# VHH binders against q8wuj3r1227to1361: the designs that were tried, part 11

Target 1, 135 residues: q8wuj3r1227to1361
Amino acid sequence: NDFAYIEVDGKKYPSSEDGIQVVVIDGNQGRVVSHTSFRNSILQGIPWQLFNYVATIPDNSIVLMASKGRYVSRGPWTRVLEKLGADRGLKLKEQMAFVGFKGSFRPIWVTLDTEDHKAKIFQVVPIPVVKKKKL
Key: E = the ipSAE of ESMFold2; O = the ipSAE of OpenDDE; V2 = 0.75 times the mean of E and O plus 0.25 times the DockQ between their complexes.

## First folded at step 9 (VHH)

Design p17 (framework vhh_7ubx_2; at its last look DockQ between E and O 0.13; V2 from the best seeds 0.00; counts 0 for: pae E 12.6 > 2, grease 28.4 > 24.2, SAP .789 > .668, placed apart)
Fold by ESMFold2, look of step 10:
Structure p17 (fold): chain B 135 residues (1-135), chain A 118 residues (1-118)
Amino acid sequence: as target 1 above (135 residues)
Amino acid sequence: QVQLVESGGGLVQPGGSLRLSCAASGFTFSSYWMTWVRQAPGKGPEWIATIYSGGDTYRDDSTKGRFTISRDNAKNTLYLQMTSLKPEDTALYYCARELGYWSPFDYRGPGTQVTVSS
């Protein structure tokens, strides 16, 4: 019964495996540049595949993540969320959705929603992405 | 000033056992997650096992429970007990401290060589 997807500008990116789904959007032009999933067996322990993938994401990229089914909500992989702008010390529940950013600053629109039954984010992100404003 | 120094490697016959040690200094050892990693010639690093600051352990399925990670916080020492060793276990083994920004580990030791050969 679980329905999980990421939607960008009307296009849906579904996943059929339990785990997490990742969509990367170029922050300069707003185009989706990759869509990848990581099943639970990869998320256990220290998932080299996920770490290498995130390391190769270009700077100034929007990174979307969503859980599918009963995903691995603990372990070293969750530090990736902090690297992409989530608050330190986060605690993931049974579902999660995340809008993050790879770069040298933390945009104000970085958002994590995590709950036991459902997690959902709807958000409009300004393109091109620029550094945090205001004093 | 963070230092990790591995020891206990060597040449061993198939089916043998070794216990690797990792002496830690320059940080509050009991507060950090610690990991064993190995790297064979021509391969990328392979995760073996992690022990969290709370004592929970995780290990890679490929070793089928032949390897056990443990720690002694009073001695600032991380251990890897290896049993039923196979030639495919031949690698440089090193310990590492928790994941750093854009890196799998923020500190790692120079490693200790384990060679399994008849």
Scores: ipSAE 0.000, ipTM 0.163, lowest interface PAE 12.6, mean pLDDT 75
Fold by OpenDDE, look of step 10:
Structure p17 (fold): chain B 135 residues (1-135), chain A 118 residues (1-118)
Amino acid sequence: as target 1 above (135 residues)
Amino acid sequence: QVQLVESGGGLVQPGGSLRLSCAASGFTFSSYWMTWVRQAPGKGPEWIATIYSGGDTYRDDSTKGRFTISRDNAKNTLYLQMTSLKPEDTALYYCARELGYWSPFDYRGPGTQVTVSS
């Protein structure tokens, strides 16, 4: 499956290369502030560049990820996703779609889809992103 | 000066076992995450396992059950016990100090070669 993209509020962010697409959205304003991609040839099973990139993402950011092609998803990938709110103990597959959040808390809408053939997420995220308190 | 030196590699037949060691010096070994990675010719680095200072381990599923990471903080040594070795395990194996979840390792050794061949 060579078709992969991220769409935010009707605007599509396609990628032409196999790897991981990343779109960063400001959690306060809901605006896309960054769009980038990491090629498989760069990631090579250890997504250090992704780690570094994620580290530079401002707090209170929604982070969207989608894979194209067969991305390498071993080991440290789980740590990257966990930092962005994914559950521990993930079993990563060849395809991935992810809605994460970089901040001091984990929103309930953080979600990960992993499959061997396709992964897809359709989701509405409330803006601004706020920490929900249990009553 | 931070130094990591791997040892224990060599030529082994399929199904064999090897135990790799990594001697650490120049830093408080017990305070750091330590990691094994490998790199085969023509391939990118592959993460094998990481062990926390407290002993908790994280491992890649591809080698899980065959490879075991451990450490002896008293000896400043990191270990990788490899069993049931396969030809595809042939690679240069590195010991690396890891700064944390969001940082690549800042130091690694020169590596020890593991070759699995009949």
Scores: ipSAE 0.021, ipTM 0.311, lowest interface PAE 6.2, mean pLDDT 85
Fold by ESMFold2-Fast, scan of step 9:
Structure p17 (fold): chain B 135 residues (1-135), chain A 118 residues (1-118)
Amino acid sequence: as target 1 above (135 residues)
Amino acid sequence: QVQLVESGGGLVQPGGSLRLSCAASGFTFSSYWMTWVRQAPGKGPEWIATIYSGGDTYRDDSTKGRFTISRDNAKNTLYLQMTSLKPEDTALYYCARELGYWSPFDYRGPGTQVTVSS
């Protein structure tokens, strides 16, 4: 039984599609700016579609991911997680939940959980993520 | 020693075409998946296309109608044929050797610059 959703400030972002669900949040204001799903389709090159999508995400963005059903564990798409602060060389399992950040540093709240049928993260992220210095 | 060397970049007008080559040496080229990646100034790397050892290809939908990846195993060479070039295609283009999902690029070339300008 697979069940997946992403929740931000009490609002759920569900997907009916198997694959990877992605929610992007502006790190300055804390607003959800996109909710996208990437289906498990080896014939459509989904691993690279996710890689390219992440490249379009602005710096200072919080990026949430959750897997539903089967997702592609082959190909180089997992490299995208390192761009969002994941540990190098971490092996993905059957399910994945991720709280990431696109920017020049890795916040301490960046978290990746991989488990069979039970990946789950609860995290509190302070906004703004990057505090501008006064001079 | 593994080496990848790109060539074929240059200055081209919008709507023009270029063919990039990547010469591989130091490994059994035909056994590896090969990828083209580009990086524009100030931006992160963007995947363009992958060709598997068996010849099957995967391409990004935004460039799929304009770019074609191919390989010549007898010459140990990877190609990227680019048509209908746009200013947004301006970037340093790299070829890379793949080694699975946790180590997608174990080697990459120094890149060849493509500039699309009038």
Scores: ipSAE 0.006, ipTM 0.264, lowest interface PAE 9.8, mean pLDDT 77
ESMFold2 (binder alone), look of step 10: mean pLDDT 80; pTM 0.798

Design p18 (framework vhh_7ubx_2)
Fold by ESMFold2-Fast, scan of step 9:
Structure p18 (fold): chain B 135 residues (1-135), chain A 118 residues (1-118)
Amino acid sequence: as target 1 above (135 residues)
Amino acid sequence: QVQLVESGGGLVQPGGSLRLSCAASGFTFSSYWMTWVRQAPGKGPEWIATIWSGGDTYRDDSTKGRFTISRDNAKNTLYLQMTSLKPEDTALYYCARGLDYWSPFDYRGPGTQVTVSS
């Protein structure tokens, strides 16, 4: 009964395991460049591979996340999300969905939804995210 | 041989404080992330806090205002400072060593009992 997926331009990226699903999109062209899942464990408490993975994501990337399972509130999700434009000091509930950005600024479309039973976001992101001008 | 040994538990009154220690030996302590977990009788294990090899700390929201995890790499010791203790904090507290997020615990201690009662 419990499920999670991320959908980008009609293509679904599902996860069958408890944990965090991550989709990375190039902010210049709007193309999916990576899809990875990180298993949630109550005994480990932190997704340090997720934290290290996020550190390797290039600047100007759109980062989508969706959780499955009831361990999200027990992990350090807020610190990972803060690196991707979420507000500091947020309290996560048992489920979350997130549209984030890795870069030098926080776009207005950065969105977090977190609730105990369900979380869902529908968002439109203008491409390219970073507008470059001739000097 | 890898060994983890907890100490510092005991009987304490509500509102009191305790500092738990986990003494590590047989491995390069500074290279591993370390976690405190507790388990009350009849309940599942509850994650309390983790400190990773880089030094960042992560704490469960329900206890993070009262509990602080820290480490001393020179002494190969992990700590949990507990304040404003409540009867609901009564549990066996143990430390665990992790290689990474996907790996199971390769080692954990036998635990130290904390009882919060008047």
Scores: ipSAE 0.006, ipTM 0.182, lowest interface PAE 11.2, mean pLDDT 78

Design p19 (framework vhh_7ubx_2)
Fold by ESMFold2-Fast, scan of step 9:
Structure p19 (fold): chain B 135 residues (1-135), chain A 118 residues (1-118)
Amino acid sequence: as target 1 above (135 residues)
Amino acid sequence: QVQLVESGGGLVQPGGSLRLSCAASGFTFSSYWMTWVRQAPGKGPEWIATIYSGGDTWRDDSTKGRFTISRDNAKNTLYLQMTSLKPEDTALYYCARGLDYWSPFDYRGPGTQVTVSS
């Protein structure tokens, strides 16, 4: 089908625009704090705007991404995914889905799925992501 | 044969200016996106700016107030005007071509060294 959405705790966040859809979740409370999309447009292009946007996301944030239609699968913006815990030197296909984390470490649940036709992730993230251990 | 050759680098003091050039040959320069990238010793490549075939530009926020990308299609030349240079700008600067925003940069030049030191 011709749809893309991100779902958090049963609530769907669909995108009507081709490009990359992003949902940001607070890692302490598990609350969605932002839902935006970066359109697949030459003038408003994904690579630079998404790269700069991720720099503004606070540490201890869970970052979910899903592609819809065509998007820029190559170029410097792939470093955005590396900043969110993806492996270095990743190669993106026609579609992608991503569960990432912005912080000082890479949680084991960070997941990237990239496929030519359909990308999909189902993941459970324990909250809070960063726990203080008092002895 | 596609060729990209950078020039204009050198040793400059902090606060100084340099203009880098990239001479292109072997392809229809005006049809391609052109990009400036730098790589400091021990670091990965850092994107600086892209100029599209029509002249529209996209620049990295950290340098866009100090660096300006431009092109002269009649001369098949790409430029980077750098002002208010800092020691942190010390790097090998190279140009690269791209067909469009879905394509990687498929050719790059050997680079020109910029060293900012007192």
Scores: ipSAE 0.005, ipTM 0.149, lowest interface PAE 11.4, mean pLDDT 77

Design p2 (framework vhh_7ubx_2)
Fold by ESMFold2-Fast, scan of step 9:
Structure p2 (fold): chain B 135 residues (1-135), chain A 118 residues (1-118)
Amino acid sequence: as target 1 above (135 residues)
Amino acid sequence: QVQLVESGGGLVQPGGSLRLSCAASGFTFSSYWMTWVRQAPGKGPEWIATIYSGGDTYRDDSTKGRFTISRDNAKNTLYLQMTSLKPEDTALYYCARGLGYWSPYDYRGPGTQVTVSS
């Protein structure tokens, strides 16, 4: 794969770096609040760096991920995906795309696509993700 | 209380082998993911391998041909078998307990030093 991008409401968030690209969206307003990448050249750091980054993401956030080029397809960092609603016991292939959610439950639209050549997801996410409760 | 105690480190010549052990106590060992992590002087922690309660293992690609993670639930012990050791493998090696879905681990031991030198 020669490129990777994440698109939200018609706006593209491309990456020039191999590794894992991440976009964070506020689940209450649907606004993109962060776009970052974890480089292939520092893959040895990915489990701690990516996990620590996800720990800083507020609850009720939509988290989008896409791989570009080579990345570490296994190890404890796959628990980051499980933390965001992916199924347990993940076995990632050469490429991955992910639509996840940080919260106390797993929405039905949480999606992981992982394939050897190309991974791609098209998903509609209702906003707000969490219904307002009376206090 | 949860305790993890590593052993088996030491000085070894390049090309040599070592077997590290981690003795666990204070929890139901068989129910947890267990991980080996190393930290070389002046560098951040580097993940080596994880073994889940069901026996599946995940290993860093750079070391998976030389290092093997295993466990003995009857003895509450985690192992790392290291072969064809290189000077670059010199580090403090830690074992760590995997908490569950939301975190990769919650406890780590004090570590055991491995030095590969001639």
Scores: ipSAE 0.000, ipTM 0.176, lowest interface PAE 12.7, mean pLDDT 77

Design p20 (framework vhh_7ubx_2)
Fold by ESMFold2-Fast, scan of step 9:
Structure p20 (fold): chain B 135 residues (1-135), chain A 118 residues (1-118)
Amino acid sequence: as target 1 above (135 residues)
Amino acid sequence: QVQLVESGGGLVQPGGSLRLSCAASGFTFSSYWMTWVRQAPGKGPEWIAYIYSGGDTYRDDSTKGRFTISRDNAKNTLYLQMTSLKPEDTALYYCARGLDYWSPFDYRGPGTQVTVSS
């Protein structure tokens, strides 16, 4: 059996398709603002749908990803993870889970787990991620 | 050294057409991916179209059939031909250079404003 899901504050976001599931959370309020998936067929080609999506994620967003199925590690789409706080040049195994952040800095809770059989992250993220005062 | 300068924007009626140009300098233009990106007021950037060094293209589904990206390597110029313009196409349009086929752009121009209004 091959199952993937992302869970945020008790609510599960499962994926029925092989590929990458993405959940975007507002870093100020901690609420889910977007949920989508990208099939392996998109990830094997030029992943402009994924690049467009990531480019439009607002700054101060928490970005969660989980893989389902094989061949996730074989696509060049993995450079997207570097934009969300992952270390450069990381090699993915068959499965991955990712807690990332879009913003001007890399929080210490940015986490990538990648393994051949199962990948899992349990993380607690302080909200708000960025505390900004009015001038 | 790397410079990208857009032109051709302006005010146009719904259903109209515009041709945007991007003049590139300071690098070997023919060797790089090029893309058009737009940003509407209060919104994040949205990738519209790209063209690789060999000429193959992609266009976003929302503009596919209405927008055409092209390049002239002899003139170091990137183009975006826009037809059947809609009010939602109103945005600052800028061109950008890709690091490689899968990377986000590394340099962009200041942009040219396109306003679609009656």
Scores: ipSAE 0.000, ipTM 0.132, lowest interface PAE 12.8, mean pLDDT 77

Design p3 (framework vhh_7ubx_2)
Fold by ESMFold2-Fast, scan of step 9:
Structure p3 (fold): chain B 135 residues (1-135), chain A 118 residues (1-118)
Amino acid sequence: as target 1 above (135 residues)
Amino acid sequence: QVQLVESGGGLVQPGGSLRLSCAASGFTFSSYWMTWVRQAPGKGPEWIATIYSGGDTYRDDSTKGRFTISRDNAKNTLYLQMTSLKPEDTALYYCARGLSYWEPFDYRGPGTQVTVSS
């Protein structure tokens, strides 16, 4: 099928453009705070818009990504996945889905699924991601 | 002080070859991904290739058959070997310090001009 979406707590976040769809969730409250997409033209070359966007995501944010259509599977932009907890030197296939985290550590639930025909992740993330100190 | 200085550009005939070098200083070169980018007159920057320290290279499909990125960590130097040059390869070529796990692209050199003409 010709669709891709990210779903958070039963609510779907579809994209109308080929490329990478992104949803940012506050790790303290579990609320979606941003939903955007980056077309293939942004992902080719030096992806300044994507780098700047990720740089402005607050620490303690859950970052979900999904490919739609034919996306740019290689190039400098893939380093963003490493900044969000993916393994270094990763190789993406024709489709990808990603559950990442921006913060000082890599949670065990950070997941990348990349396959030639279909990529899908179902993940449960405990909220809050970062616990307050116990007395 | 981080510095990146490109060299090796010049005038070349169509079908010729050039090897560009990028001398890096002021940081631990081996710890960073390094990238070659070009900018043709009146156009925005176009990515050519990125090399991961100790890992794979990522190359633009339109040039990967003619261009090869490599590095020498002992010499703190990045290279771009260009073969079968075409007039459309005419551009300012510059290197950029790549994305680490924690930091985006942050530094680039002033560039070296490549002109492919008869």
Scores: ipSAE 0.005, ipTM 0.203, lowest interface PAE 11.5, mean pLDDT 80

Design p4 (framework vhh_7ubx_2)
Fold by ESMFold2-Fast, scan of step 9:
Structure p4 (fold): chain B 135 residues (1-135), chain A 118 residues (1-118)
Amino acid sequence: as target 1 above (135 residues)
Amino acid sequence: QVQLVESGGGLVQPGGSLRLSCAASGFTFSSYWMTWVRQAPGKGPEWIATIYSGGDTYRDDSTKGRFTISRDNAKNTLYLQMTSLKPEDTALYYCARGLEFWSPFDYRGPGTQVTVSS
């Protein structure tokens, strides 16, 4: 696994590091507000940096993830995916792609693809994610 | 009050085995994920394994061939069976309740020391 990227509205966000790439999108405007990656060394053991980062993501955020290279396919960091709408008790394979959401509910478009050799998702997300009851 | 108390650590020679226990009280043990973590001198915490309430497990790839996590919900006890111990397994081993991702775990025990030397 020699490349990974996340694409949002035609713009590519490639990862330069092996591990998990993360793109955070504001659910109200559809704007990318953050792009970062967590190296495989951080994902080994207890990934405090990943936990802390995701804990700071505001509610009503779309969170995209893609793996690059080698990473531990099983471990506590899968709890992060559950917080973002993934099913509980996941058994990840060597590659993964994820379209998640941080909020009190799981939108129907939350998607996880996990495979040994490659993982990919194409998804359309309606914006705003949370329909306001007033302006 | 929630309590977690580890036991079973000690001095062991390379190649030896130990079984660690974690006695839980003050909560419905069977409803929680349980985790074993270790911390070696001068290093940060290292995850070993997590077991779901139903018995399904996640294990660190570097130790999963030598370490087995299990639980006995009737006894409110978590176990870690350790085999083929190496000097680099020397660490304080502690159990933790759950693995809340905004807080890695909400309760942990004081730990039990495992020392592997000859």
Scores: ipSAE 0.007, ipTM 0.232, lowest interface PAE 9.2, mean pLDDT 79

Design p5 (framework vhh_7ubx_2)
Fold by ESMFold2-Fast, scan of step 9:
Structure p5 (fold): chain B 135 residues (1-135), chain A 118 residues (1-118)
Amino acid sequence: as target 1 above (135 residues)
Amino acid sequence: QVQLVESGGGLVQPGGSLRLSCAASGFTFSSYYMTWVRQAPGKGPEWIATIYSGGDTYRDDSTKGRFTISRDNAKNTLYLQMTSLKPEDTALYYCARGLSYWSPFDYRGPGTQVTVSS
């Protein structure tokens, strides 16, 4: 079935449009701070706004992505996933789901699933991602 | 009506420089982001750089220290400045309208050949 949603702590963030759905979570508090969708254009692919948007995400952010329907699986936007902890030279299939992190290191829970018909990730992320030395 | 024509390619020795141009016509050039892509013989296309309408750029990490994308909206022209060329830079270089150089709805130029002798 052609659907996509991102769920965080029991709350669903569904996508109504083909393209890439993005949810940004504060890695210190575990709260959702942004939910945005980027539509694919038949002529342009994923809008350039996605590149700028990722650049504005603060360090220590958890970044969740999910594709819905048709999206552009190659080209410059895949470098965005590398900035969020994905392996270099990745090859995306017809659908993707991603649990990423913007920061100085790659947590072990960073996950990319990409498949021709469906992609799904279930992951538990410890909060805070960067632990305090003293408490 | 929409046309993209690359020029400036040629044979260069390792360490050399080239400036590629792409002349655009038939559309409002300043309203589109533009991309450079290359394809080596027997290999798939490789994205190099994109410049969007406001002039900001996104570049491939492996080439961004040697290649610079720029545009002149008054002349409807896209540029790629290439320095410190290596044999592995040998490829046909394409100019494309937008981000998606592989889409059947994209406009792409015929390409200009760059050959760097080993």
Scores: ipSAE 0.005, ipTM 0.162, lowest interface PAE 12.2, mean pLDDT 76

Design p6 (framework vhh_7ubx_2)
Fold by ESMFold2-Fast, scan of step 9:
Structure p6 (fold): chain B 135 residues (1-135), chain A 118 residues (1-118)
Amino acid sequence: as target 1 above (135 residues)
Amino acid sequence: QVQLVESGGGLVQPGGSLRLSCAASGFTFSSYAMTWVRQAPGKGPEWIATIYSGGDTYRDDSTKGRFTISRDNAKNTLYLQMTSLKPEDTALYYCARGLDYWSPWDYRGPGTQVTVSS
């Protein structure tokens, strides 16, 4: 009975299959620009697909992730989370939820929750994340 | 040159058990993740299980209660223990070598046929 969803401003983005689901939000407007899922498919190379996908995300994007069921928790793909502001040397458990940011700095609201049974995050993110004149 | 040779397949009755073996040569077996994959007639390949060099295993949810993947690095051999076999498990079973986490597999053997029928 495993399930997962990401919710942004009252709208739910449910997982389609076991693996990692990702929602990308524009950091200037707070608009969801992408919702995708990476299946728990070792044959398809979840770490490779996720790494390539993250490389296409524009700077100043908020990146939300949630796991459903069993996913590939081992290997260098955890560097993807570090690129989005997660602490270095992290070890993922059976489930994870993540609020990340792609940019030149790490906002204080970047959060990773990883647990064996369920993971959840509630976070408020100020928009716009980056202010041209302040930085 | 890399070689993977599967064995242990055959005809078995529903509810029966089989242990498949994959003999590896031509590379440092202990350094690679190893995977079992099956392909039924007219269907695409279906991932069953992977075991990493450190011993961690991942199994497909539909078979994980009945199938167990293991390895013996001293013998350069990969195993799949199959229990409570069903007609739906009838397929060609082959083992595959992983390159790393970015390339899940790069070479596979010719396979061993498993037929579950009364």
Scores: ipSAE 0.000, ipTM 0.131, lowest interface PAE 12.7, mean pLDDT 77

Design p7 (framework vhh_7ubx_2)
Fold by ESMFold2-Fast, scan of step 9:
Structure p7 (fold): chain B 135 residues (1-135), chain A 118 residues (1-118)
Amino acid sequence: as target 1 above (135 residues)
Amino acid sequence: QVQLVESGGGLVQPGGSLRLSCAASGFTFSSYWMTWVRQAPGKGPEWIATIHSGGDTYRDDSTKGRFTISRDNAKNTLYLQMTSLKPEDTALYYCARGLSYWSPFDYRGPGTQVTVSS
């Protein structure tokens, strides 16, 4: 809980601030296209900035999240996770880690781990997420 | 002209209670989500609670058992009922106008000081 990082193909994306860390990966090529963090404060825009950020993520993106320290764990905050494939009505604990997907369907590898002390996910995602026909 | 004015703060002993009020004017109060935020000495702002235009509430886990947010649309007033106050609750408490839980706050009041000390 004192440390948080997201790792993609051996490269670490550490978080220095309390709140939610987000890494976005292109679902066609598996390339990391952005890494950002949202501070643990609604006044500092954590629900609004995170919601707006997710709205700008292109379809067919893999979205990874990890919490560090305290974060807003209740209210409509869970709808952001639902937009990325999490189950409806979930209850978040003190920490969370999430592997999500923005698109028209929910891949089977979408994963949420939420625990009071530490949350951790190890996941393998096949690329491309959406298969294209040769024609 | 939008105005938000907090009141009800003061010095209180540990274990005591206070009720904060926020008087709103210059807008249709009932149409907006309203929020309480506090800022402790030397710390950044901390969200406490938000109340929906329809009355549903969202609260910070650490205070939700001791603090209750409510509103009176007929009086254009937002409230924060605080119980079992602790020294760590010492802060300047602000009310803020939000469009929704997902929207940024566009106005906030000057704040009311709450000091919990022996």
Scores: ipSAE 0.006, ipTM 0.165, lowest interface PAE 11.0, mean pLDDT 78

Design p8 (framework vhh_7ubx_2)
Fold by ESMFold2-Fast, scan of step 9:
Structure p8 (fold): chain B 135 residues (1-135), chain A 118 residues (1-118)
Amino acid sequence: as target 1 above (135 residues)
Amino acid sequence: QVQLVESGGGLVQPGGSLRLSCAASGFTFSSYWMTWVRQAPGKGPEWIASIYSGGDTYRDDSTKGRFTISRDNAKNTLYLQMTSLKPEDTALYYCARGLSYWSPFDYRGPGTQVTVSS
């Protein structure tokens, strides 16, 4: 229960930190380009750094999230999930897992699982996410 | 406050070896995952390897068996031992605190250049 990891193509990306862990994948090549975590802030819960981090993620990125241990399930940080394709007004429970996308549309594989005991997602994402790009 | 400084890069022949170092200061080094990333000319950054304080490592498949990540918590230093170097390994190599190098609030060094040429 106090264990969380994100796995991409057989490779595990665990976090030693409580809070929300994030893996960013390039939507064109399917390559992991970032793995970080955001601990609960003593002031706001999830730090405002998470908002800024998401703002810097390139368009056409797949964004995976998982909670570990204690995290703040309420407050303005849930708008980060909306920026990545989650439905508005979703209520998060004690644990969450999320497969999101940063871009101009919401792919059908965007998924949020949130439960009080354990959250998990298994998803297959076709690469490239944006087919037949034109300059 | 947080500083990361890479060294040990240079020009090497194909098949050669290099050992990169990253000197860390301004934070409790032993409490963080540490990562090596490279950026080849004209390409985006590529994740190479990450190491936890307890020694667990995660490595890119294309370099595993040739590259070894290690750390010395007493010296606040991260290492990358590179063997059997190929022209494709030519890149700027930089270390980063944590498992991320894309966050504006993550810390990374300025990098050390590795050139593999013959």
Scores: ipSAE 0.005, ipTM 0.130, lowest interface PAE 14.1, mean pLDDT 76

